# VH-VL binders against a9kqm9: the designs that were tried, part 26

Target 1, 255 residues: a9kqm9
Amino acid sequence: MRIIISPAKKMVENIEALPVCGEPSFIDQTNQLLTYLKSLSYEEAKEIWNCNDQLATMNFERIASMNLKTKLTPAILSYQGIQYQYMAPEVLEKDQLEYIQEHLYILSGFYGILKPLDGVTAYRLEMQAKVNLSDKKDLYEFWGSLLYNKLREETDFILNLASKEYSKCIERYVTEDVRLVTCVFGERKGEKVIEKGTYAKMARGEMVRYMAEHKISTMSEVKKFDRLDFSYDENLSNETKLVFLKGESNVRDRK
Short names: E, the ipSAE of ESMFold2; O, the ipSAE of OpenDDE; V2, 0.75 times the mean of E and O plus 0.25 times the DockQ between their complexes.

## First folded at step 11 (VH-VL; framework fv_emapalumab)

Design q02 (at its last look DockQ between E and O 0.07; V2 from the best seeds 0.00; counts 0 for: pae E 13.3 > 2, placed apart)
Fold by OpenDDE, look of step 11:
Parts: C-alpha cells; sequence; structure tokens
Structure q02 (fold): chain C 255 residues (1-255), chain A 120 residues (1-120), chain B 111 residues (1-111)
C-alpha cells in the first residue's frame, strides 16, 4: 500500500529538524523546473504563483538563490497547513515515522513526488500552475505518467488522500492492475455528500496519523477510522471510494 | 456549559461487579472521545480506559484489561464502565473525562467523580 | 513504555515564581505533547496547560508550559503565585500504545 497526499502552500525551512534521509526521486526534473523559474521575469513568475506582491517578491528572491542540495528540510516537516497540523509529524514516534517513510508519498508541483524525509527547500509552485516549459503547457503534461509509474513500481494499491488537483496526476494513468481508492470526508446533506475544505484537510491529516499509529495495512482497517467525528459509510462507498461522514456515529452504533 | 456527572459508585466485595455511568451535556457527545481516569485515596491520577466518539475504538490500561469494559450510548449522551472481577486495588474515585477539541491526548473537562470501594 | 517523574512537592511564597518539572524516562519528551492538570483539595482536576504550552480559556497567563529536550523534561511555570494556586499538579502525556500516562503529581504549597 502507498498513500498519497497533497502538499501545503506554506513551507518552512528548518535545517535543525530531523535528518534528511533521501533525495527526491525526480530531482533532475525539479532542476529543470528551477532553471525555468530562474529564467522568468518578476511579472511572469508572479503570474505563475498567483499571489500578492509581497509573496511574489519573497519567492522571486528565493528562486534566484535556490540550491536544491543545500539547506534542506525533511518534506514532512517543511509543509505547513491544517492537514499537516493534524498529522503532527513532529510528534510521531520512531516506528510511526518509519511507517510513513515506507508508505506515504507527498505529491508536489515542484518535486513531483516526495517521501516524508526527502530533503526539500521552500518553494511556491502549485500543480495547477500554468507553465510554458519546452513543449509542455502545464505541470500535468510536464510530469506525465512519471509520478504514477513511481508508485506502480512499488504497489498495486494506492490510497488517495490527496486533493483532486494533485490526485489527477495519478488518476489519469491508473491501469487495471492497480487499485486506486479515494477517501472522501464530508457531511450528509440529503442525498449528497458535502466536503468542507477545512474538515477534509483535518481528516486527511488525521487519517495519515491514524494509519501510522496503528500500522494500517488493509482496507478494512482504514474503514475503522473514526476520529474527528467521522465514521465510515458502507452504502455511499464502493471499490474506488471510501466515504466518511461527519456526525453519523449514532448510525454506526446501531450495527 | 459542559457537564459530566458520574454515578454508580459504591461498596462492593472483591470479585464483584459494578457499572459506572457518566451523563454528559453541554456539547455534542458523539463528537468527542471519552475516558475514565481513577484516583486511589491519597494517590495520583491513573488512566483507565478510552473510547472514541463513535465507540469504534477502545483502549484499556493493562491493570484493567480483560476485566473492565468501556462503552457509550450516544443517543443518551452517556458513558459507561462495566467493572468485573473487582480487586481491592481498584478502589478509587472514578472520573469521566472529555477529550479536547483536537485529536490530541488531553482532557479539557472532568466530572466530579464517583467513589468505588472494593472491600471484604 | 515510559514514566513521567515529578517532584513530590514544591513550596513558594505568594508573588514569587515556581516551576514544576516533569521528566520522561525514555523516548523524547518532544515526541508527545504534555499536558498539565490542577487539582485542588477535594476537587476534580482541571486543565491548565495542554499541548506543551497552550492555555485554556479562563486560565491566567501566569501559567505557562515549556519543553526542554536537553533534560527530556516538561515544565509548568507559575508566576505571581497566589494562594489559590495551592494544589496538586499532574503532568500527562501518551505512549505508543495510545495510552495516557500521568506523572506522579506535585503538591504545591503556597507559604
Amino acid sequence: as target 1 above (255 residues)
Amino acid sequence: EVQLLESGGGLVQPGGSLRLSCAASGFTFSSYSMSWVRQAPGKGLEWVSYISGSGGSTYYADSVKGRFTISRDNSKNTLYLQMNSLRAEDTAVYYCAKRGYSWRYYFDYWGQGTLVTVSS
Amino acid sequence: NFMLTQPHSVSESPGKTVTISCTRSSGSIARNYVQWYQQRPGSSPTTVIYEDNQRPSGVPDRFSGSIDSSSNSASLTISGLKTEDEADYYCQSYDSSNHYVFGGGTKLTVL
């Protein structure tokens, strides 16, 4: 089993954190992207980043001096956001860190795909960013099937906890011999399931933590996730989708 | 206002059984994991058992494993602790405790406790 | 797994600052959050610090928590000590089995 998750927009640099234990698998492609970004004007870069002047200036300066081999931070400790807050990688036990190092991958517009303890530098580049690099019109084309193939080399089962923007880099290449299962965290509204972004991010992070704490290896164990008022709904789920509903615990207790 | 009210405590002989209850109010009961924590007379706090919001996950201290069972009825906003094969060392004030907002191992509210005395 | 060790008792005069330590026997103190509970005589415990240094609403800012990785210990610091602060204080964390672990408690006497 391999687990995929989304990165966060905000990143911190902490060279005194846990040791870096690896290099990104596609560091050469990352270098290509870096070279491309370094060639851009401020206006062009700002357009790609789609941010305010303050952030654009900061990132412009960052890229100008960026070195992918120095001042690195473990990926899982660099990304900041609700998902990572609830994952709480900084307080994972040794065996839990080992679990995520083995099973968890972080998708990235800049790095493609990362292991938790891969060394990274702070960057800003979302997967949906519009780039014009060589014959490629965006990062989806740039990465192509490389990210999926990396996962396929290791597993025939992918648990998707990533947002759609990142997971589609994997989804579009899934072959019949691979099972991709997406977790949905939402609330029941009539006949629909509504996903609230904040709660979904919380749940995704918590799921990773749950899996690490219990060394989860089977789908049946994933279905037992019941944190943050979420519970598995069998009726709304299928072979490719696990639906967890918030506030449905009473229904579960009746079984 | 969050309220937790324990009941069911009393005097019981060794080997006997007792069932504790904790009535909860002031919050969405099913959204929060609950725990039992006990305190022997003049001693410190000892965690006893944990149950998730849905009741799907339970954990026990080694000292009570196999003898105690934690459960909950979310429709009644009530937490339970079934205690079997009671021992003298189980004598304590038993508190029900609510977890904090986030999934972290801390309690933000405690009940007043109910006294369980195991004695021949 | 591990134990949390606290001093049995501490004493200080009103207005002064007191620190209660909580030392983890094994594993890094920074790997699991530490909480602090106050228990006045004849009363139930109340939370004064959670997640190492967070303070619940209603708890005065005189209470603070910290972690010292070098000594593998957490500390509760109470500044401007008041008579109402006299109580037992317990640190708490959790182990790899998802069990709650309490310290032995510290009796704080306000002189």
Scores: ipSAE 0.005, ipTM 0.507, lowest interface PAE 11.3, mean pLDDT 92
Fold by ESMFold2, look of step 11:
Structure q02 (fold): chain C 255 residues (1-255), chain A 120 residues (1-120), chain B 111 residues (1-111)
Amino acid sequence: as target 1 above (255 residues)
Amino acid sequence: EVQLLESGGGLVQPGGSLRLSCAASGFTFSSYSMSWVRQAPGKGLEWVSYISGSGGSTYYADSVKGRFTISRDNSKNTLYLQMNSLRAEDTAVYYCAKRGYSWRYYFDYWGQGTLVTVSS
Amino acid sequence: NFMLTQPHSVSESPGKTVTISCTRSSGSIARNYVQWYQQRPGSSPTTVIYEDNQRPSGVPDRFSGSIDSSSNSASLTISGLKTEDEADYYCQSYDSSNHYVFGGGTKLTVL
């Protein structure tokens, strides 16, 4: 089993972190993207980053001085969003860190795909960014099947905890020999399941933590997730979707 | 050279309060988690509290949870321990400890300690 | 929650080798890194071993650390014992509730 998750927009450099353990698999593609970003005018870059002038200026300067080989931080410690707060990688035990290094991948518009302890530098480039790379119309086309093929070499079962923006990079290319199963975290309202984005990110981080704590390797074990008042709902789930409902527990949904 | 300098210890009555400070220098303070560790006279080391580099995550030993609050001011390179509802068993030398380069829960530098005495 | 148990005291002659044990009460000793600290009387602790068997810069190579999963223990070994090694020694690890856990300490006497 392999688990995919989204990155976060906020990144830090933490020198006290664990030594980096590996180079991003697609560092050459990252170099191509860096060269492209350095070729942009300020106005072009600001449009791609879709942000205010303060953030655009900061990132424009960051790109100008960026070195992909120095001052690296392990990816799992660099991203700071809500998902990463609830995963809390800084407090995982040694065996739990070994679990995520074996099973977890972080998707990235800039790096493509990352193992947790791959060395990264801070950047801003969302997967939905509207880049124009000569003959490529966006990052989805730029990455093509590279990211899925990396996962396929290692597993026939992908657990998707990423947002749709990022999981599209994998979903478009999935072949019949690989199971891709998406976890959905929501709240029942009548006959519908409503996802609140903030709660979904919290649950995704907690699911990674839960899986690391229990060394989970099977779908039946994933279904036992019960953090943050979520529980598995068999009736709303199928072979490609595991639905977890907040506050909807009953005995038949627990295994 | 890394320096950690505790202050704020002293004599206090049971039920009273004290605030300890730890002035840090010689390293990028905001990049490191910090802990308080105490040692009662003639006894061993006991971990008290932890705070992440950003201040966003805090943890406490069960013996002090609800009574002590760890905090930090990264603009002043200072770690704090607010100690309320003090008891005789809180009498100890309190050390400020810096996380080492390794992943969490390893200390590489300790302050000289500040003595807290809780007595009538 | 677990405890780390150390012998209360150990003693040995100069030039000899001493080993101080640190036994974990529940869960595997190998799950979490073990550190060793030296504390001389009247002083604050200093690190002599981190991450099971690594020495900080400036710590002599006669200090070594090891893990024994079969006895569920860590050990600090000091060879070529010197009178300056006389101190209290503490092992330390962390538990599943994210607390630091110290052993009770071992007083090393160099006879």
Scores: ipSAE 0.000, ipTM 0.473, lowest interface PAE 13.3, mean pLDDT 87
ESMFold2 (binder alone), look of step 11: mean pLDDT 92; pTM 0.932

Design q03 (at its last look DockQ between E and O 0.06; V2 from the best seeds 0.00; counts 0 for: pae E 13.6 > 2, placed apart)
Fold by OpenDDE, look of step 11:
Structure q03 (fold): chain C 255 residues (1-255), chain A 120 residues (1-120), chain B 111 residues (1-111)
Amino acid sequence: as target 1 above (255 residues)
Amino acid sequence: EVQLLESGGGLVQPGGSLRLSCAASGFTFSSYSMSWVRQAPGKGLEWVSYISGSGGSTYYADSVKGRFTISRDNSKNTLYLQMNSLRAEDTAVYYCAKRGYSWRYYFDYWGQGTLVTVSS
Amino acid sequence: NFMLTQPHSVSESPGKTVTISCTRSSGSIARNYVQWYQQRPGSSPTTVIYEDNQRPSGVPDRFSGSIDSSSNSASLTISGLKTEDEADYYCQSYDSRNHYVFGGGTKLTVL
C-alpha cells in the first residue's frame, strides 16, 4: 500500500529538524523546473504563483538564490497547513515515522513526488500552475505518467488522500492491475455528501496519523477510522471510494 | 447550552472501586470525543482518559492504565469511568471534558467535577 | 514525549499587560497547537485560547495567544488586566500517543 497526499502552499525551512534521509526521486526534473523559473521575469513568475505582491517578491528572491542541494528540510516538516498540523509529524514516534517513510508519498508541483524525509527547499508552485516549459503547457503534461509509474513500481494499491488537483496526475494513468481508492470526508446533506475543505484537510492529516499509529495495512483497517467524529459509511462507499461522514457516529453504534 | 454533570464521587478505601458518570446535554453526544481530567487538591490538571465519539478508540494516562476503564452510552448521553484498584494518589476532583469542535486535542466545555477521595 | 513548563506565578496591576509562557521540552511547538485554560478559585476550568490563538465565544479580546518557534514556547497575553482575571492558567497540548499534556499551571495575581 502507498498513500498519497497533497502538499501545502506554505513551507518553512528548518535545517535543525529531523535529518533528511533521501533525495527526491525526480530531482533532475525539479532542476529543470527551477531553471525555468529562474529564467522568468517578476511578472511572469507572479502570474504562475498567482499570489499577492508581497509573496511574489519573496518567492522571486527565493527562486533566484535557490539551491536544491543546500538548506534542506524534510518534506513532512516543511509543509505547513491544517493537514500537516493534524498529521503532527514532529511528534510521531520512531516506528510511526518509519511507517510513513515507507508508505506515504507527498505529491508536489515542483518535486513531483516526495517521501516524507526527502530533503526539500521552500518553494511555491502548485500542480495546476500554468507553465510554458519546452513543449509542455502545464505541470500535468510536464510530469506525465512519471509520478504514477513511481508508485506502480512499488504497489498495486494506492490510497488517495490527496486533493483532486494533485490526485488527477495519478488517476489519469491508473491501470487495471492497480487499485486506487479515494477517501472522501464530508457531511451528509440529503442524498449528497458535501466536502468542506477545512474538515477534509483535517481528516486527511488525521487519517495519515491514524494509519501510522496503528500500522494500518488493509482496507478493512482504514474503514475503522473514527476520529474527528467521522465514521465510515458502507452504503456510500464502493471499490474505489471510501466515504466517511461527519457527525454520524451514532449510526455506526446501531449496527 | 452544553452541560456536563459528573456524579459518583465519594470516599473509598485503597484497593476499592468506584464508577463515575457524566451526564451530557446540549450537543450531539455521539459526535464528540470525551475525556476525564482530574485535579488533585492544590495541584494541577492531569488528563486521565479519552474515548472517541463512537467509543471505538480509547486512551489512558500511564498512571491509570490497567486500572481505569472509560466507556460511554450514547443512547443515554452518558460518559463513564470505572476506577479499580484505587490508590491514595487517585484522590482528586474528576472533570468530564468535551472535545472541541474544530480540534480534537482541546476541551471546550468542562463539568463541575466530582470529588474522589481514596483514604484508609 | 514532552513536558510543558510554565512559571509558577505572575503578578501585575489592573490595566496592565501580563504574559504567561509555556515552553515545550521537545518537538516543535509550531506543529502542535496549544490551548489555554482559566481556572478561578473553586471553579472548573474554562477555555480561553485554543489552537494557539483562537478565542471561544465570550472570551474577551484582551486574551491572546502566540507561538514563538525560536524558544519553542507558547504565550498567553492578557491586556488591560482586570481583577476577574485572577486565576490559575494552564497550557495544554498533546503527544504522540494521543495523550493530553498540561502545563504545571500559573497562578496569576492581580495586585
Scores: ipSAE 0.005, ipTM 0.525, lowest interface PAE 11.5, mean pLDDT 91
Fold by ESMFold2, look of step 11:
Structure q03 (fold): chain C 255 residues (1-255), chain A 120 residues (1-120), chain B 111 residues (1-111)
Amino acid sequence: as target 1 above (255 residues)
Amino acid sequence: EVQLLESGGGLVQPGGSLRLSCAASGFTFSSYSMSWVRQAPGKGLEWVSYISGSGGSTYYADSVKGRFTISRDNSKNTLYLQMNSLRAEDTAVYYCAKRGYSWRYYFDYWGQGTLVTVSS
Amino acid sequence: NFMLTQPHSVSESPGKTVTISCTRSSGSIARNYVQWYQQRPGSSPTTVIYEDNQRPSGVPDRFSGSIDSSSNSASLTISGLKTEDEADYYCQSYDSRNHYVFGGGTKLTVL
């Protein structure tokens, strides 16, 4: 089994981190994207980042001085945000860290796909950014089937904990020999299931942590997830979608 | 190069409060989880609390849960421990400790410690 | 939840070798790494071994660490003892439920 998760917009640099244990698989493609970004005027880059002048200036200077081989941080420690807070990679035990290094991949608009301990430098490039890189009109076209093919070489079962923005890079190419199963974290509102984005990010991070703590390798084990007041709902789930609902499972235990 | 400087210890009555500070320098503070570790006079080391580099995850020893609050200000490179409802058994030297570069398994640098004495 | 048990004290003559044990009460010693800290009288702790057998920069190579799965223990070995090695030594391991667990400490006396 392989697990895919989203990155985060906020990144920190940790140049003193000794445990960088690899190079991103698609570093050559990353270098192409870096060369493209360095070729842009300030106004062109600001348009791609779709941000104010403060952020655009910072990132323009970052790109100008970027070297993909120096000042590297392990990917799992570089991304900051609610998902990573709840995953809490800094408190994983040795065996749990080994589990995520074997099973977990982080998707990235800039790097494509990352193992947790791959060395990265901080960047800003969302998968939905409107790039024009030669004959490629966006990053989905740029990456094509490369990311899925990497996963297919390693597994016939992908657990999707990524947002749609990122998982689309995989979902578009899934073949019949690989099972892709998406976890949905929501709340019942009348007859509908509503995802609250913040709670979904918390649950995705907590699911990774839960899986590492229990060395989970099967879908039946994933269904036992019950943290953050979520529980599996069989009626809303199917063979490719596992639905977890908040607020209905353990009323007696919440006293 | 790495320095951790604790302050804020002193004599306090049972039930009182103190806030400890740890000023950090010589490393990228926001990238490292930090802990407080204490040592009662003549006794061994006891881990007290943990905070992630971002400040988003905190953990406490059972002996201090609900009474102590760890926090950090990454813009000031400072770690804090708010200690409320102090008891005689909280009397100890309190050390600020930085996680090692090889992940969270150990501490590589310790401060000099600050003494907290809880007595009538 | 587990404990790390160390002898209360050990002693040995200068130039000789001493070994300090650290035994885990439940679960395998190999479940996570073991660290060793040295604390001289009146001083704060310093790391002498991390991740079972790794030595931080500046720690003499006469300090070594090992794991023995059959006795469920870790060991700190100090060869070529010097008077400056007289200190308290603590082992430590990590656990996702209890976080940082320390042994009770061992007083090393250099005779």
Scores: ipSAE 0.000, ipTM 0.489, lowest interface PAE 13.6, mean pLDDT 87
ESMFold2 (binder alone), look of step 11: mean pLDDT 92; pTM 0.930

Design q04 (at its last look DockQ between E and O 0.01; V2 from the best seeds 0.00; counts 0 for: pae E 15.7 > 2, off the site)
Fold by OpenDDE, look of step 11:
Structure q04 (fold): chain C 255 residues (1-255), chain A 120 residues (1-120), chain B 111 residues (1-111)
Amino acid sequence: as target 1 above (255 residues)
Amino acid sequence: EVQLLESGGGLVQPGGSLRLSCAASGFTFSSYSMSWVRQAPGKGLEWVSYISGSGGRTYYADSVKGRFTISRDNSKNTLYLQMNSLRAEDTAVYYCAKRGYSWRYYFDYWGQGTLVTVSS
Amino acid sequence: NFMLTQPHSVSESPGKTVTISCTRSSGSIARNYVQWYQQRPGSSPTTVIYEDNQRPSGVPDRFSGSIDSSSNSASLTISGLKTEDEADYYCQSYDSYNHYVFGGGTKLTVL
């Protein structure tokens, strides 16, 4: 089993962190992107980053001096956001760290796909960003099936905890011999499930932590996730979708 | 500085109940799993119960399953162990334990322990 | 699930070196999750080694840990044995659910 998650927009550089344990699988492609970004004007880059002037300036300076081989931070410790807060990678036990290093992948517009302990530098580049590189119109085209193929080499079961924007780069290439299961974290509203972004991010992070804590390896075990007032709903779920509903936990789970 | 302070121990009759507490400080309590460990007089160390940081998952040694309940109040930075149907063999010093920072080191912190004596 | 096995007792003269073994019954000891505790009579256990090779502050360098993958065992070595080293020593690790797993303890007597 491999687990995929989304990156965070905000990144920190922590050169005092533990040494990185690996290099991104597609570092060459990342170099291509970096070269491309370095060739852009401020305005062009700002458009791609889709951010305010302050962030654009910061990122423009980053790109200008960026070196993919130096001042690296483990990926899992670099990304900052709600998902990663709830994952709390900095306080994972050793065996939990080993678990995520083995099973967890982080999708990235810039790096493509990362293992938790891959060395990264801070960047801003969302998967949905519009780029014109090598006759490709966007990063989805740029990466193509490379990211999926990386996963496929390792597993026939992918647990998708990534947002749609990132999971798209995997979903569109899924073959019959691979089971991709997406976790949905939402609230029941009539006959619909509504996903609130904040809660979904919290739940995704917590799910990863849960899986690491218990060394989860089966779908049945994933279904037992019951944190943050989420509980598995069998009726809304199917072979490709696990639905967890907030506020419907049984009395036993509410301690 | 990490501090763990157990309390609630005492003398109780067989079949009785007791609730232990562990007051934690010096770290983000909710970020860390906690455990209870006990040591009977003149015996070795025995794991009793585990609770995850969020409290979502709990585990128990077979010897206490169904009788003991581990819980935590993260707002109070306190770990609890509700002990029901106590037996003579439950007599022990009970320690609460906190995991250390695993990225750089794997170190558990222990409290001083609190003595539970189950006797007629 | 696994067990950790220690010798019941060891003894040695002051100034000498003693080694206490801790053998894991199943799974790999190579993960280096073994901790060693020292417990003197009437006192709580204190960590002397964590991650097999690390010493907490205040623990003398006479204490050292090692792992032997071939025998699936960890060892605590105390060099330059002192009278104050007389105590019970426990090895400890974790199962897949982060439960504590303890060795049975070893009583070290300084002759």
Scores: ipSAE 0.006, ipTM 0.483, lowest interface PAE 10.7, mean pLDDT 91
Fold by ESMFold2, look of step 11:
Structure q04 (fold): chain C 255 residues (1-255), chain A 120 residues (1-120), chain B 111 residues (1-111)
Amino acid sequence: as target 1 above (255 residues)
Amino acid sequence: EVQLLESGGGLVQPGGSLRLSCAASGFTFSSYSMSWVRQAPGKGLEWVSYISGSGGRTYYADSVKGRFTISRDNSKNTLYLQMNSLRAEDTAVYYCAKRGYSWRYYFDYWGQGTLVTVSS
Amino acid sequence: NFMLTQPHSVSESPGKTVTISCTRSSGSIARNYVQWYQQRPGSSPTTVIYEDNQRPSGVPDRFSGSIDSSSNSASLTISGLKTEDEADYYCQSYDSYNHYVFGGGTKLTVL
């Protein structure tokens, strides 16, 4: 089994944290993207980052001085955001950390795919960014099948906990010999399941933690996830989609 | 619909070699991983080897590692097992087996088997 | 790097219930799926249970599978035993390297 998750936009550098235990598999492709980003004018880069001038200035200076081989932080500790808050990777026990290092991959627009303890530098580049590198019109074309082929060589089963923006770079290429199963976390509203982004990110982070704590290797065990008031719904699920519904969230009284 | 036909078995002396073939039809061969499983006369089933749909990953039981080589030709829908340095313990019926769809960790179709006898 | 241990034989009268055990020597039985195969004399094996407790189409519902984490074992249960159920039964699981392991097999005799 391999688990895929999304990165986060906010990153920190943690020089004194857990040791870096690997190099990103596609560092050469990352260097191509870095060279491309360094070639951009400020306004071109700001458009790609889709952000305000404060963030654009910070990132423009960052890429100007970026070195992919120095001042590295383990990927799992570098990303910040609600998914990572609920995963709480900094407090995983040794055997739980060994579990995620064996099973977990983080998707990245800049690095492609990362093991939790791969060394990274902070960056800003979302997978859906409209880059134009050579004849490639976006990052989905740039990465092509490389990320899926990496996973296919290691497993015939992928658990998808990534957002659609990121999982699309795998889903487009999945072949019949690999099972890809997506976890959906939502609330029932009439006949539909409504996903609230913050609750979904919380649940994805908590699912990683749950799996690491129990060393989960089967779909039957994944279906038993019941944290954050979620429970598996058999009727809404199928062979490629596991739906978890949050219980009644409207409470007339709050304590 | 799904058909798996093994061939290439026979009598061989210890230290000899044989190559088994398995002709597949009735499914998209290149999309499915395949295995060889053997059964010594009067004994149980023993997994021998595995190959991914693309051929990019192979695995072997310890009892055959270094002596047997699994391969496939997806253009001919054929699975192979090259068996070298054969021993009396390798005497068995050899089945080719198709793994179920990618999330199924079982063999859903088996061939009829081909007998390999290693004896003087 | 593990073994699956089954009883060598079991027997029971028609109409009764039998249970065949499958004990894993190392690692948790619950972490990897267990399959059960039936092999009648002169025939290739066929699947009667996959993924611990699921039946393929055409397998009667008197066949069921279960997992017991406390004894680190899987079980195949056949209720309403029929003479046609007389066969060898094998459990099977796998490890993290896609290595497949079969149990030693159990001969079911219908008295």
Scores: ipSAE 0.000, ipTM 0.428, lowest interface PAE 15.7, mean pLDDT 87
ESMFold2 (binder alone), look of step 11: mean pLDDT 91; pTM 0.922

